# Ledger of designs, part 43: VHH binders against Protein farnesyltransferase/geranylgeranyltransferase type-1 subunit alpha (RAM2)

Target 1, 316 residues: Protein farnesyltransferase/geranylgeranyltransferase type-1 subunit alpha (RAM2), of Saccharomyces cerevisiae (p29703)
Amino acid sequence: MEEYDYSDVKPLPIETDLQDELCRIMYTEDYKRLMGLARALISLNELSPRALQLTAEIIDVAPAFYTIWNYRFNIVRHMMSESEDTVLYLNKELDWLDEVTLNNPKNYQIWSYRQSLLKLHPSPSFKRELPILKLMIDDDSKNYHVWSYRKWCCLFFSDFQHELAYASDLIETDIYNNSAWTHRMFYWVNAKDVISKVELADELQFIMDKIQLVPQNISPWTYLRGFQELFHDRLQWDSKVVDFATTFIGDVLSLPIGSPEDLPEIESSYALEFLAYHWGADPCTRDNAVKAYSLLAIKYDPIRKNLWHHKINNLN
Below, E stands for the ipSAE of ESMFold2; O stands for the ipSAE of OpenDDE; V2 stands for 0.75 times the mean of E and O plus 0.25 times the DockQ between their complexes.

## First folded at step 18 (VHH; framework vhh_4orz_3)

Design aa8 (from z1 with T108V; at its last look DockQ between E and O 0.93; V2 from the best seeds 0.81)
Fold by OpenDDE, look of step 18:
Structure aa8 (fold): chain B 316 residues (1-316), chain A 123 residues (1-123)
Amino acid sequence: as target 1 above (316 residues)
Amino acid sequence: EVQLVESGGGLVQAGGSLRLFCAASGFLFKIWAMSWLRQAPGKRREWVALIRSEGSTYYADSVKDRFTISRDNAKNTVSLQMNSLKPEDTAIYFCARDLTTPYDELGVEFDYWGQGTQVTVSS
């Protein structure tokens, strides 16, 4: 790192609008110095290489400081305008940012900053973003900011070509990866206005296969419900899907509701929930829904008994 | 600034071996796939080998079973061991950062290149 001279700059005192006093006590002398310099440079409207370096140093010690990211963006935008190759310059910034991203997995400003850079970029590339996205997701599959950014990229580039396969790979690795299932849904919601019969059949088969592997996994059932609702009226669900779900509950619906001990075990409470939801939409099958919800409340998912009773009460 | 610097090229007799190196800097090397490409005189640049970030390797048919691509993330280097060299392997060899995803065709898209190193295989 090049060390710049700031002897001509009088540092300003730190003025923060931070509501959290804890953040104030965490300020080191070094941070105070750096921030003081940054404030001074901002006040002078200095957009220079040393200013850029200063922001990097500040980000290194205090990555959550939003103002410094904004300042850096202004510097980058200015410096880019003076650059002979704006693409190269911004790519350089993105390369720098990859390292910063790696070192700050919980930071959300980074992703906003990345979005801003891509918007500024004369020739942005989604593929360029994929390695860091993969890394971050692999590190934390539940990282909401990373997933949000990936989704943003898909929309920004209008490019969904890899997303289904990517979600599949993640699900294959971890069938409980709810983020992957959610992302898969994102694909269907945004990449497709209509679905062919073949695509529908293939996807349903995919879902059913995954459910078969782990029937008591909530993610694929939630996904299945969402998928059905996306492309079908609630009353017009494929009988195949309903029959499939039914295979996981046995004959429990034909039995009297008694004590939990007298009820048999089922393979999936989520199947029962799924069926209850479906049956609840049709007055002709509403009794089945009531029974299903009752069974959920009594035995198969008593933790959410209040929810099940609520659902029963809301059946028209 | 991103730099890719190739080395290890030279003159070798047919049937001989050569090991190329590429030193990378200026980016988070470990997350990127890296490729070797080559360009013979009067010919188009062709993809030779790819190593993904996780270590999976892929080769063009022309070099399969003769060339081995490897990487050292600690040193930010990618290497190409070339065995059983043929005159047809004579080319400038380039190291490149590879943008190709596992779902794409191999050897299609790159964003950074080195200056290349000359490999000459004599008969």
Scores: ipSAE 0.874, ipTM 0.952, lowest interface PAE 0.5, mean pLDDT 94
Fold by ESMFold2, look of step 18:
Structure aa8 (fold): chain B 316 residues (1-316), chain A 123 residues (1-123)
Amino acid sequence: as target 1 above (316 residues)
Amino acid sequence: EVQLVESGGGLVQAGGSLRLFCAASGFLFKIWAMSWLRQAPGKRREWVALIRSEGSTYYADSVKDRFTISRDNAKNTVSLQMNSLKPEDTAIYFCARDLTTPYDELGVEFDYWGQGTQVTVSS
């Protein structure tokens, strides 16, 4: 790219002794030169094209260094104010940031910087963010910071129009992708005052279809419980949902509680947990909840038996 | 530093063929959808073809089966092979970075444009 002349700048020394105990960085002569120049230019309050390029070089070798990101933001804000086309200037910075992401895939600070750029932007576009989000989620579908950034974008732009379809595509790719299920709930939390009866019915059918496909998948069961709580009091749950969940536990509630050896396998321990939660809310069905939690403690989820015993004690 | 540079335009007889090229630089090309658009004299710019980052292609009805869009992510280029050219294909052809998602209507929104290359099809 551009190579600038820094011969008029005397680099300031780095105080490396203060970093020995907490966060160690191996200092090369190139790193010392870059940081010395940056400290000098920061001291001069120089907000220039050469300072901008210097921050890019430092980010390439030390992308976690917060001070350099902050300095770059100050340079961008200053130089943007002198640009004939502010929108073009900031879009080029966002394009540069995409390349930094490719070259530094573990650098989560880029998302904080990206938020700062969008807040500064006179005409930001959610669509321009989507290609880099796809790259990052394709690389790591559980990256909390990238998902948090997408959620922030939805709220910042007040735009949720593609989020249900996006969550559906990710669930189709990997039905166990809990981040996709969680993002789908985020959509409904922000739509709860406008959901129609048709949309509610369609969503319940979608959930039941995905459970039927893989009954021992915790994600859609957790999602179903949250969806019911969001839109309906659990005491008002549709009997269709309860009947559906019951099909995954066979006749286990009709059997005497004996040793684990005497109890049959069930299609989903999460169905049993879901039903226990449902029945525990209604005094008329409390005995069913106690038995379901007992079965979870004895056979179907004994690793968490103390949780189930605690749930039983709270019902009695 | 973002640049889209078209080439390969020229004069051709009706029924002939041309191949257009677009060289892209200054952005992470491989993650972006790319489109060709054209503008005939005195008319509005019209969308011609789209290629998504994963290689899916889409065409306007007026050019379907005659034009083929392709990309080379190693060279950061988009190409448009134009066969069976007609006089109404005469236009300036532009390469553009396309904001279209799988959930959007095709050919509606773009954020960078090339300078264009002239294609003239004589009768």
Scores: ipSAE 0.669, ipTM 0.868, lowest interface PAE 1.0, mean pLDDT 87
ESMFold2 (binder alone), look of step 18: mean pLDDT 85; pTM 0.862

